VH-VL binders against q96il0. Designs and how they scored, part 227

Target 1, 167 residues: q96il0
Amino acid sequence: APERGAERRDTAPSGVSRFCPPRKSCHDWIGPPDKYSNLRPVHFYIPENESPLEQKLRKLRQETQEWNQQFWANQNLTFSKEKEEFIHSRLKTKGLGLRTESGQKATLNAEEMADFYKEFLSKNFQKHMYYNRDWYKRNFAITFFMGKVALERIWNKLKQKQKKRSN

## First folded at step 7 (VH-VL)

Design Ta12 (framework fv_ebronucimab)
Fold by ESMFold2-Fast, scan of step 7:
Structure Ta12 (fold): chain C 167 residues (1-167), chain A 120 residues (1-120), chain B 111 residues (1-111)
Amino acid sequence: as target 1 above (167 residues)
Amino acid sequence: EVQLVESGGGLVQPGRSLRLSCAASGFTFSEYAMNWVRQAPGKGLEWVSYISGHSGDTSYADSVQGRFTISRDNGKNSLYLQMNSLRAEDTALYFCAKGTEYSRYGFDYWGQGTMVTVSS
Amino acid sequence: QSELTQPRSVSGSPGQSVTISCTGTSSDVGGYKYVSWYQQHPGKAPKLLISRVSNRPSGVPDRFSGSKSGNTASLTISGLQAEDEADYYCSSYTSKSTYVVFGTGTDVTVL
């Protein structure tokens, strides 16, 4: 019954829920699963002295997260909508109502649903292939920039060590 | 960098056929979905047809289904639209459009278009 | 295919902000985040301004921004300039497999 701390959720215009991290967060914060994508969003901590390269990496990670959530929210909505349409169409063809005699939603048998799933997967095969390709490309780019940030930090430490030694 | 150049348009009588071509350069053609979009004189944009990068998956607007066939030749970096049983309402500037890296539903590059006029 | 509804025309003065709406249904704009915006100057091919509701391709000025609420997507052009005078089209994915539907188009006039 108690509510979760300072966490809140808003519905974005696109239908994907938004979240806010707890007040006074000093670290990356992980939110609850989005209603549509079922993915947990990450709110990134921004250091006061963030370098341009660190900012680019953070923004790339944020953009990749939004892209990923967008894909799965759209896919899940498409699946749910088409599944409902398929069920209603088949029930109408059989001369059955959308509700049972008890007022509950009418359903199809496993064999009929298997036909829908096969058609859905076949129809969306290319879409999922492009998603997988893009997912790997984005993760490669993130890894590349993580490497650049690591090198920058090493260079800065070396410069600090040199300053100490020259003083 | 990325270039799409359409050709094959012209004046054609109703009921006849015409084949449009689109030559692509500046990107790995086989990795991207390709589309045909048309625009009748003084009118808005209308999506016509789609083909996936692997040439296996195609889709058509209801207005052209059964009459138009989209195809591609990845070895020649070329996209085609075979238009059969042409009607006066098919008169339009036909654009070749490239799908974005992420989505086949957004078109990041377009050709200049080729004009198809269907008239007696 | 039914088109998405846009205002026929929108006008503004240089430096002002203008917003173009694109209204569909739950089967396209309302249901999915595959809304794109295109700019077309007279006699030229369309140019992609915004994809996936709000993402700007490289090279598009940040004064162009996109958003969506319910069944309506919006393109906002801030700091309006003379070169923004053009036709603008929205587009969206529909629940019909691989279909794309375009808006009716909006003529932006800079006065």
Scores: ipSAE 0.000, ipTM 0.458, lowest interface PAE 20.5, mean pLDDT 79

Design Ta13 (framework fv_ebronucimab)
Fold by ESMFold2-Fast, scan of step 7:
Structure Ta13 (fold): chain C 167 residues (1-167), chain A 120 residues (1-120), chain B 111 residues (1-111)
Amino acid sequence: as target 1 above (167 residues)
Amino acid sequence: EVQLVESGGGLVQPGRSLRLSCAASGFTFSEYAMNWVRQAPGKGLEWVSYISGYGGDTSYADSVQGRFTISRDNGKNSLYLQMNSLRAEDTALYFCAKGTEYSRYGFDYWGQGTMVTVSS
Amino acid sequence: QSELTQPRSVSGSPGQSVTISCTGTSSDVGGYKYVSWYQQHPGKAPKLLISRVSNRPSGVPDRFSGSKSGNTASLTISGLQAEDEADYYCSSYTSKSTYVVFGTGTDVTVL
């Protein structure tokens, strides 16, 4: 459930996460969207008793986050730059200014913009295919290590039960 | 030109409350995380609190957790710090600081600070 | 309270190079590439000098450089000038509950 009162002062767009647990819960936190990547960073909690396996999983998740942030920051900047260049080029060809008489940014109609989107997606198809491939590989590795961590925790839990029964 | 102006500091007795304000200008306030950082006289910097651009996420230093509350009003370009149950060790110059485009990259702009003195 | 360890003071002569260390743990400096450095002149607010270990914001001279090895980050000031005399603070993201931790601070004197 969303935090009461926060929404009154914060005009967040859809997708703003409010499901971060209290800090005292010793859990990961989700931050605000990065301006360039538009992805929310995860702030990882490190327990005092972190095992070497847990550390490896955390570092893999952090490394994957950095890779993901860098990819989307670059992709979004490229998209925005090329979109602006396309719009400015088309307006210049038409002999139009960059702003409307009302002072708003001059735009192209939906049909003209559809041509830009089709071209952008087409020329970036292979790049997105490689991104998806690498994303799946990284998530598989993370899932594998999550499984190993889960098994380690189950084993430690079983050891603890045995010691409780002995004492 | 980015500007941050703190206000609300003063002399206050232990156990009482004080509310600090920070007026922001020169940037799209709602797009950036905001922080409070304090500095006791002759001492170093201590991070106090964080709030995300839309206010959906907050964080506090252990020394102030449960006593201080950070909030923001994006319609007024203002950041606040409600300080309750003040202690002598809360005496410090309190800075308002703007996060960079990725909140972990640091604080790119700071206000001049407002002095809070907690004494009998 | 600050948790990252810096030397209390560093001194040098004009034109020399000085290096300030900032030592933490694997949960802050050692675990992430989110180290920042701040310069504070007496009576003034801190100014961001370096972000992301080694990134210089616009307007910061190239005499200032940052690096990191293991749990220790370093700020190097080459060609030391009189105006570099100030307090310098490192900071790092921390995955522990405090989010951000500052260093103890270093007083740089230009002799």
Scores: ipSAE 0.000, ipTM 0.456, lowest interface PAE 20.0, mean pLDDT 80

Design Ta14 (framework fv_ebronucimab)
Fold by ESMFold2-Fast, scan of step 7:
Structure Ta14 (fold): chain C 167 residues (1-167), chain A 120 residues (1-120), chain B 111 residues (1-111)
Amino acid sequence: as target 1 above (167 residues)
Amino acid sequence: EVQLVESGGGLVQPGRSLRLSCAASGFTFSEYAMNWVRQAPGKGLEWVSYISGYRGDTSYADSVQGRFTISRDNGKNSLYLQMNSLRAEDTALYFCAKGTEYSRYGFDYWGQGTMVTVSS
Amino acid sequence: QSELTQPRSVSGSPGQSVTISCTGTSSDVGGYKYVSWYQQHPGKAPKLLISRVSNRPSGVPDRFSGSKSGNTASLTISGLQAEDEADYYCSSYTSKSTYVVFGTGTDVTVL
C-alpha cells in the first residue's frame, strides 16, 4: 500500500529522509518576524477544495493575525518614541547633552529606566486589558470554528466510508 | 457576476464633507475585506482604507487618518467612506475594491469609480 | 508615502516580450509573497492580472507571468499584442499591517 507522503520525500546521502520543499508546501508556513510588531506572520495554504466553513475559519485566523500585528506594531512604535523622549528629558534635567564625547547617543542606566517602564505600563494598563479581553474572544471564536471544521471532516469521512461499504 | 457600484461623488469645496457608497452583489459580502483605492487625475493608484469582513477592523492611509471613516453594512451589502475636512489633494476617482478570495491583499474586483473633486 | 519603483514606460513590438520591474524594500516586496499586478486601460478600472507574485486569476492569459527575486518583483508579458497597451501597476502589502503600497506605474506601448 503506497503512501502519498513517501512521494514527497527523498533520501539524503546519509540515508535520512527529507520532506517536501517549502515552495511546494501543502501546509501553512511561518514567515520571519515583522519589523514593527515582532510577530511571525502565518501564510495560509489555500486548498482547491476548501469548504465555505474552512474558508470562514481561515479568514477569521487571518483577521486575528492582522489585528494582532496592527496592535503590536503600534505599541512597539509608541514605546520606542516615548522611551526616547523620556531619555532626552532626563538627560536635560541632569544637564547632560544628547550625545557622549565619543559621538554615541547618551542613555540612562537600568535603574533610571525602571521609572520609565513603570510609567509606561501604568498608563497603558487599560489598553493592554482591552487587548487581552479581545484576544480571548478571538481565540474562543477560532476554537469554535476549528471544532466545526473537525466535525465537517469527520462527517465527510464517514459518508465516504459508508459509500465504499455499500459497494 | 461580481459587481461593485460606487456613488456619492461630486464637486465639493475645501473643508466640507462627502459620503461615498459602494453597493456589492454576486458574492457573500460579509466574508470579504473591502477597500477604498483612489486615483488622482493623470496619477497612479493610492490605497486609502481597509475594513475586514468578519470583525470590521479598519485601517487608513496616513494622508486620510483622522479625516476619513470606512464602514460597512453587511445586511445591505454596502460599503461606505465618510470623508471629512476635504482638501484639494483629495481630488481623485475613488474605487471600491474587493479583497481577493484567498487574501485581503490584492483586489480581484473593482467598481467603475466615483469622481470626487475638491475645488473652490 | 513611499511608492514601489517601476520604470515610467516600456515598449515592444507585436510578438516580442517585455518585462516590468517593481522594486521595494525588505518590509514590502522583499518580505512577503503578496505582490499583485494590475492592468488599467484609459478610462477603465484596474484589472487584476497576477496575485501572490505569480498566481494568475481565471481568464488571464498565460502570456502574463510574475516572479520575484529579493526586493524586486517582475511582470513579464510574452507574445505582446496591441490590446496589452495599457498602464501597469504593482502592489505589495507591507509590515505596517493591512497597509497596501502601489508602484509608480508603467506605460506599456506596442509599436
Scores: ipSAE 0.000, ipTM 0.485, lowest interface PAE 13.3, mean pLDDT 80

Design Ta15 (framework fv_ebronucimab)
Fold by ESMFold2-Fast, scan of step 7:
Structure Ta15 (fold): chain C 167 residues (1-167), chain A 120 residues (1-120), chain B 111 residues (1-111)
Amino acid sequence: as target 1 above (167 residues)
Amino acid sequence: EVQLVESGGGLVQPGRSLRLSCAASGFTFSEYAMNWVRQAPGKGLEWVSYISGYSGSTSYADSVQGRFTISRDNGKNSLYLQMNSLRAEDTALYFCAKGTEYSRYGFDYWGQGTMVTVSS
Amino acid sequence: QSELTQPRSVSGSPGQSVTISCTGTSSDVGGYKYVSWYQQHPGKAPKLLISRVSNRPSGVPDRFSGSKSGNTASLTISGLQAEDEADYYCSSYTSKSTYVVFGTGTDVTVL
């Protein structure tokens, strides 16, 4: 199990949580945006009497959050890397240096960058299609398990009420 | 002890169908992604198909897209691969493989494999 | 089909170190930190050695280590032992139409 935490740290920009809910919180807590994914992580409250079904729902939601964080962190890193490589390639073709006289990174104008954006979107179209498909399937599964948990909670409340009446 | 046991392989003629099964034990099956990976005799590994734990999201290699269907029965701890319109190039040992906790792109446990031979 | 390039074979003597390269593109090995390494002995199922470039699962000796630079990932086996004689495969996430891609495989011989 410890090595799975280490595995997550190898893709640390994707889904590493550096926050905890307040001690007396009875609700989920929303943290600051992740540096790499730019998504706000949710830290889930764990009830003392969490049922196995509630645990499965929470783990599914946590797994989905990690998956989502990893996708966007890696997408953002890929975008940044490929953008830099494209700029370097175009500057080389123009016979220009990688940095300005002030030492800042040299940049291309919007017309020149249009080629990069077109290529990036085209190259990543299939990847984004599969991401959207998986996102919808994950949300459907979460909704289904939320329904199961709701039914379990209703049943437990009815049982507790009946128990109080029979005593 | 994690165990994955494949079954259902055999000799089939081109164009026919075959269904593979994988029985899982020793872990909470519904919490992990499952995969099929194949290896043709004397050749390397080729990823075939993926299915997520809870949501049942699926993905397929281009070579099998539209012909193969991955499914699971979490109540039976079982994974399936329905293979239709089989081709000679589908001849391989088919492994059932469990995804790691944080990465659906890594496989931490594998079955022994079941042999599928597509021949006239 | 496998698309990541590995050397066909690598050999070494007991106690030496060997390194296996796995070369791809910016759409797989170069772009992401989802590189895994597997060991396969003849007639047996593959065993996970390294995941996420450099993470070892419990039970894998620290003699096995992974790294990545640019479009090339590397598996290093230090203190080579007779039991390390096997086929080794790398794999990576790919942003192309496939989900994961495996390497061509490397046969490690202990001489």
Scores: ipSAE 0.000, ipTM 0.507, lowest interface PAE 14.2, mean pLDDT 80

Design Ta16 (framework fv_ebronucimab)
Fold by ESMFold2-Fast, scan of step 7:
Structure Ta16 (fold): chain C 167 residues (1-167), chain A 120 residues (1-120), chain B 111 residues (1-111)
Amino acid sequence: as target 1 above (167 residues)
Amino acid sequence: EVQLVESGGGLVQPGRSLRLSCAASGFTFSEYAMNWVRQAPGKGLEWVSYISGYSGYTSYADSVQGRFTISRDNGKNSLYLQMNSLRAEDTALYFCAKGTEYSRYGFDYWGQGTMVTVSS
Amino acid sequence: QSELTQPRSVSGSPGQSVTISCTGTSSDVGGYKYVSWYQQHPGKAPKLLISRVSNRPSGVPDRFSGSKSGNTASLTISGLQAEDEADYYCSSYTSKSTYVVFGTGTDVTVL
């Protein structure tokens, strides 16, 4: 829960860390890592004369970023939650406290944690497989539209050259 | 006191379905993995199926894969085994067994078992 | 076959020691320190005697002890008593697709 009586800062409605690129920036900006996904968000530059293809590419990249951020934020939170629950359950069964004599978090040895990691990887295998499939589909689509935009820009340059030469 | 009570066993014809239940009490059900283990008359123990505490992972013995489905209802402290396409070799006493330490590597408490007989 | 190998039977006199072996592979008994032992009296549910190779649950006497060397785990019952006459099963975690594998079982007779 948020701290009572203190100001709580919300960065963005989507839960992505907020940052503000300089006004009149002509390039994409890379922000700090998101607290939950640990991925760096990209804020996309919008040209004044954005074509429909450029807009489609930008929106696809933005939607893919949001999908990717949400997937990893959820995965990391689920991992952390289940890891904590596993450790607490194991310590409780041993009759041990959750803190060491020095006040640090009690932990399990690597052998004990191996069981948890194997189970976590196994139960998330199908989820990760579908994530990878969708990630490849999205990256293929992005690469395809990047190619289309590049060809459009080459064609427009050629048209501008032709227009210039005709005058 | 930890208690596991199985029910739902009975006589069933080959190819039919049966659903087993296990009622748990005396521990925080959602924190522990649960298992089904069977024992054919006069034979040894055979692990059948596993489910993690928060319904995160299920696993099945090769002999029942695709035919049996393990599930749980943590709000009702209940474990289930849906048994489809039953065969004569599925005849056994079915035990509900609690995992140790949220781990599937050992079973610290067992129910009394419920008898499933698959016969024409 | 994925079953762990146990002797069919072992016997001893009251006060003596008996040892039951449980032999697997590097993918189960040899690979992990998660071997359990269960005692089953006729008509009763199995009871956990030993977990994690050598850990005794509360209420299990010191005369039951477990050990492991390579691919073989062992349960030793010292000071044999009449009530120890039962079937004993080992089990191990396995890294194969099957979650847990049980041993073939050993009948302990107190003569």
Scores: ipSAE 0.000, ipTM 0.461, lowest interface PAE 17.5, mean pLDDT 80

Design Ta17 (framework fv_ebronucimab)
Fold by ESMFold2-Fast, scan of step 7:
Structure Ta17 (fold): chain C 167 residues (1-167), chain A 120 residues (1-120), chain B 111 residues (1-111)
Amino acid sequence: as target 1 above (167 residues)
Amino acid sequence: EVQLVESGGGLVQPGRSLRLSCAASGFTFSEYAMNWVRQAPGKGLEWVSYISGYSGETSYADSVQGRFTISRDNGKNSLYLQMNSLRAEDTALYFCAKGTEYSRYGFDYWGQGTMVTVSS
Amino acid sequence: QSELTQPRSVSGSPGQSVTISCTGTSSDVGGYKYVSWYQQHPGKAPKLLISRVSNRPSGVPDRFSGSKSGNTASLTISGLQAEDEADYYCSSYTSKSTYVVFGTGTDVTVL
């Protein structure tokens, strides 16, 4: 099938769908699932007095979301393309046309499609392993920085209480 | 002003080691991915290695995997490339390159490069 | 590692428009919006012209534009000037064995 929209649609620079959070939101906002990745994008609230550490965490989370969206958009497009190629190849081998006389897409039954799924999973095993490895590394980093932000907030709150008492 | 300055290049015999350095200034070094990209004389660009700002995750081109090690010292705003078991085909100008703000796959600032020549 | 395919050379006259193609696969150019373009003058470091397919950094003239269709990304230079004579490289993220892959490079000659 012709590519309809990845580079043509108005998306964020990484391919994440563009949308706006509610005007008065003071929290992160979750959008609808992206058409290609099938993942919900998160738009991060930026506090007025964001610390450098909070900014670092937010940017890491944004970068990770962008990476994740692109991975799954590509995976879904590759799956759809290879599925169509497999179906066409099998229909040609059987001497059947690409469409029925009624104009409907010709298709294979579930037993025949099982061969495609097994081959696709086997072929993409290493790719999925690399995805999982990178996902763990990113989550470890995010968790670590979330902990650092929490400690910074506790420390700042403690400092503020001491300063108010000294007044 | 973002500035990247490479050093450590030179003439080295095959099988030997060399360590390149890149001194960074003008940005918060620890927040950005850093890369090494090389260019053999009269040839095109070849990506060599990557290191993240946050997790310290590294990646290498197949041609250097197991021989080169990328590292960074965020306290010194410095990037390094340890090159072991050097080959004639490693002869190139080596650039230090900074990842862009929103994407580690684009390089918005480059150093002038340091020349590594592997020969007798 | 496999490189992205670019024409070896492109030429044009001052004021004309030239386009440089960068062809890959669904595992790099076709699958992701992480295509960048770099300009390199002789003896100098590369300069980022375009990132994320079509994003132009501050200081880059609007006569440089990027686009992508399927597995091919394109850099268009409109109103060609003598200063545009340089080597041009595309790059993309890749999901194969390596992190980033560069194109073979294109020499732009201003006649």
Scores: ipSAE 0.000, ipTM 0.508, lowest interface PAE 14.1, mean pLDDT 81

Design Ta18 (framework fv_ebronucimab)
Fold by ESMFold2-Fast, scan of step 7:
Structure Ta18 (fold): chain C 167 residues (1-167), chain A 120 residues (1-120), chain B 111 residues (1-111)
Amino acid sequence: as target 1 above (167 residues)
Amino acid sequence: EVQLVESGGGLVQPGRSLRLSCAASGFTFSEYAMNWVRQAPGKGLEWVSYITGYSGDTSYADSVQGRFTISRDNGKNSLYLQMNSLRAEDTALYFCAKGTEYSRYGFDYWGQGTMVTVSS
Amino acid sequence: QSELTQPRSVSGSPGQSVTISCTGTSSDVGGYKYVSWYQQHPGKAPKLLISRVSNRPSGVPDRFSGSKSGNTASLTISGLQAEDEADYYCSSYTSKSTYVVFGTGTDVTVL
């Protein structure tokens, strides 16, 4: 039986190995969401005949994925920590305990939390702006190299077609 | 064979500047993040700065932010560290280190280091 | 400045096993799978022994192994040999910045 993972959707695991080189997967696959970044990592397939240009593209994508994972893991941790500190600080200022009489965690209402969200977004505006700029810059670079790889593959197919035609 | 060779270290007075270089060979330089890591005499390792391969994104340790600038010349397979406003606590052996294929946070190859001494 | 706590020294006899701990917080060792271990002999550059908690690079003997539980990573050296006498450093990614933090270092002595 298929595992409770990405492979659980495969209807014929043995059939997959017959359609790929002697490796279980001949394509990139997506893993489960990372605990801290909440992003799904991509595990890249490395072909036996990977060209230097294809290798550059793969490494650029891997580098970009690592950068993206680190940014969001850091951002999510910072958000959670500052949110908790804000709640504790506001409750202490009001003379309230960190837990209600019923033992639940004491919370702030939506209007009070709006102050935190507004301050957090404002404080992080420049950081997020630079992130978005770099994210698009990286994705444009990846798209450019994808185009170069596609042209290389087309050129190689044309060369192979002409070679086969002459034989 | 991967090789990293640092140069440019020396004795400098506080407040002065110094430029370190690292010559890389044996790998496709432009595809890997590069790092500077330092070690003060008799002390442990301290990460200083990195620069990514393709995009040239940089980051710095808080202790050097605003004073040091990392750069690279992929055409010359060279990494640089421009050190301004040097302090006595910057005294250390400075290593050039190559990031691993899947991470800029692990260093699979290191140079021999170049000694920087900041004193009056 | 090192941020991760390691024991100052550990010692063992040839053939024995030693373990070096590396303790951080949820913002570094506990939060991420980017823990590396380095071996440094006197007067030499550091050498990568383990990356990504437990990944051993080619050329590193299988008697070196890494693991992580909570906020503590561990390097275990089994079948201790004279040439293992060196300083060992852990490192981790840190969420406080997009940079690396190193451990305080451990001196391994082979008796």
Scores: ipSAE 0.000, ipTM 0.514, lowest interface PAE 13.5, mean pLDDT 80

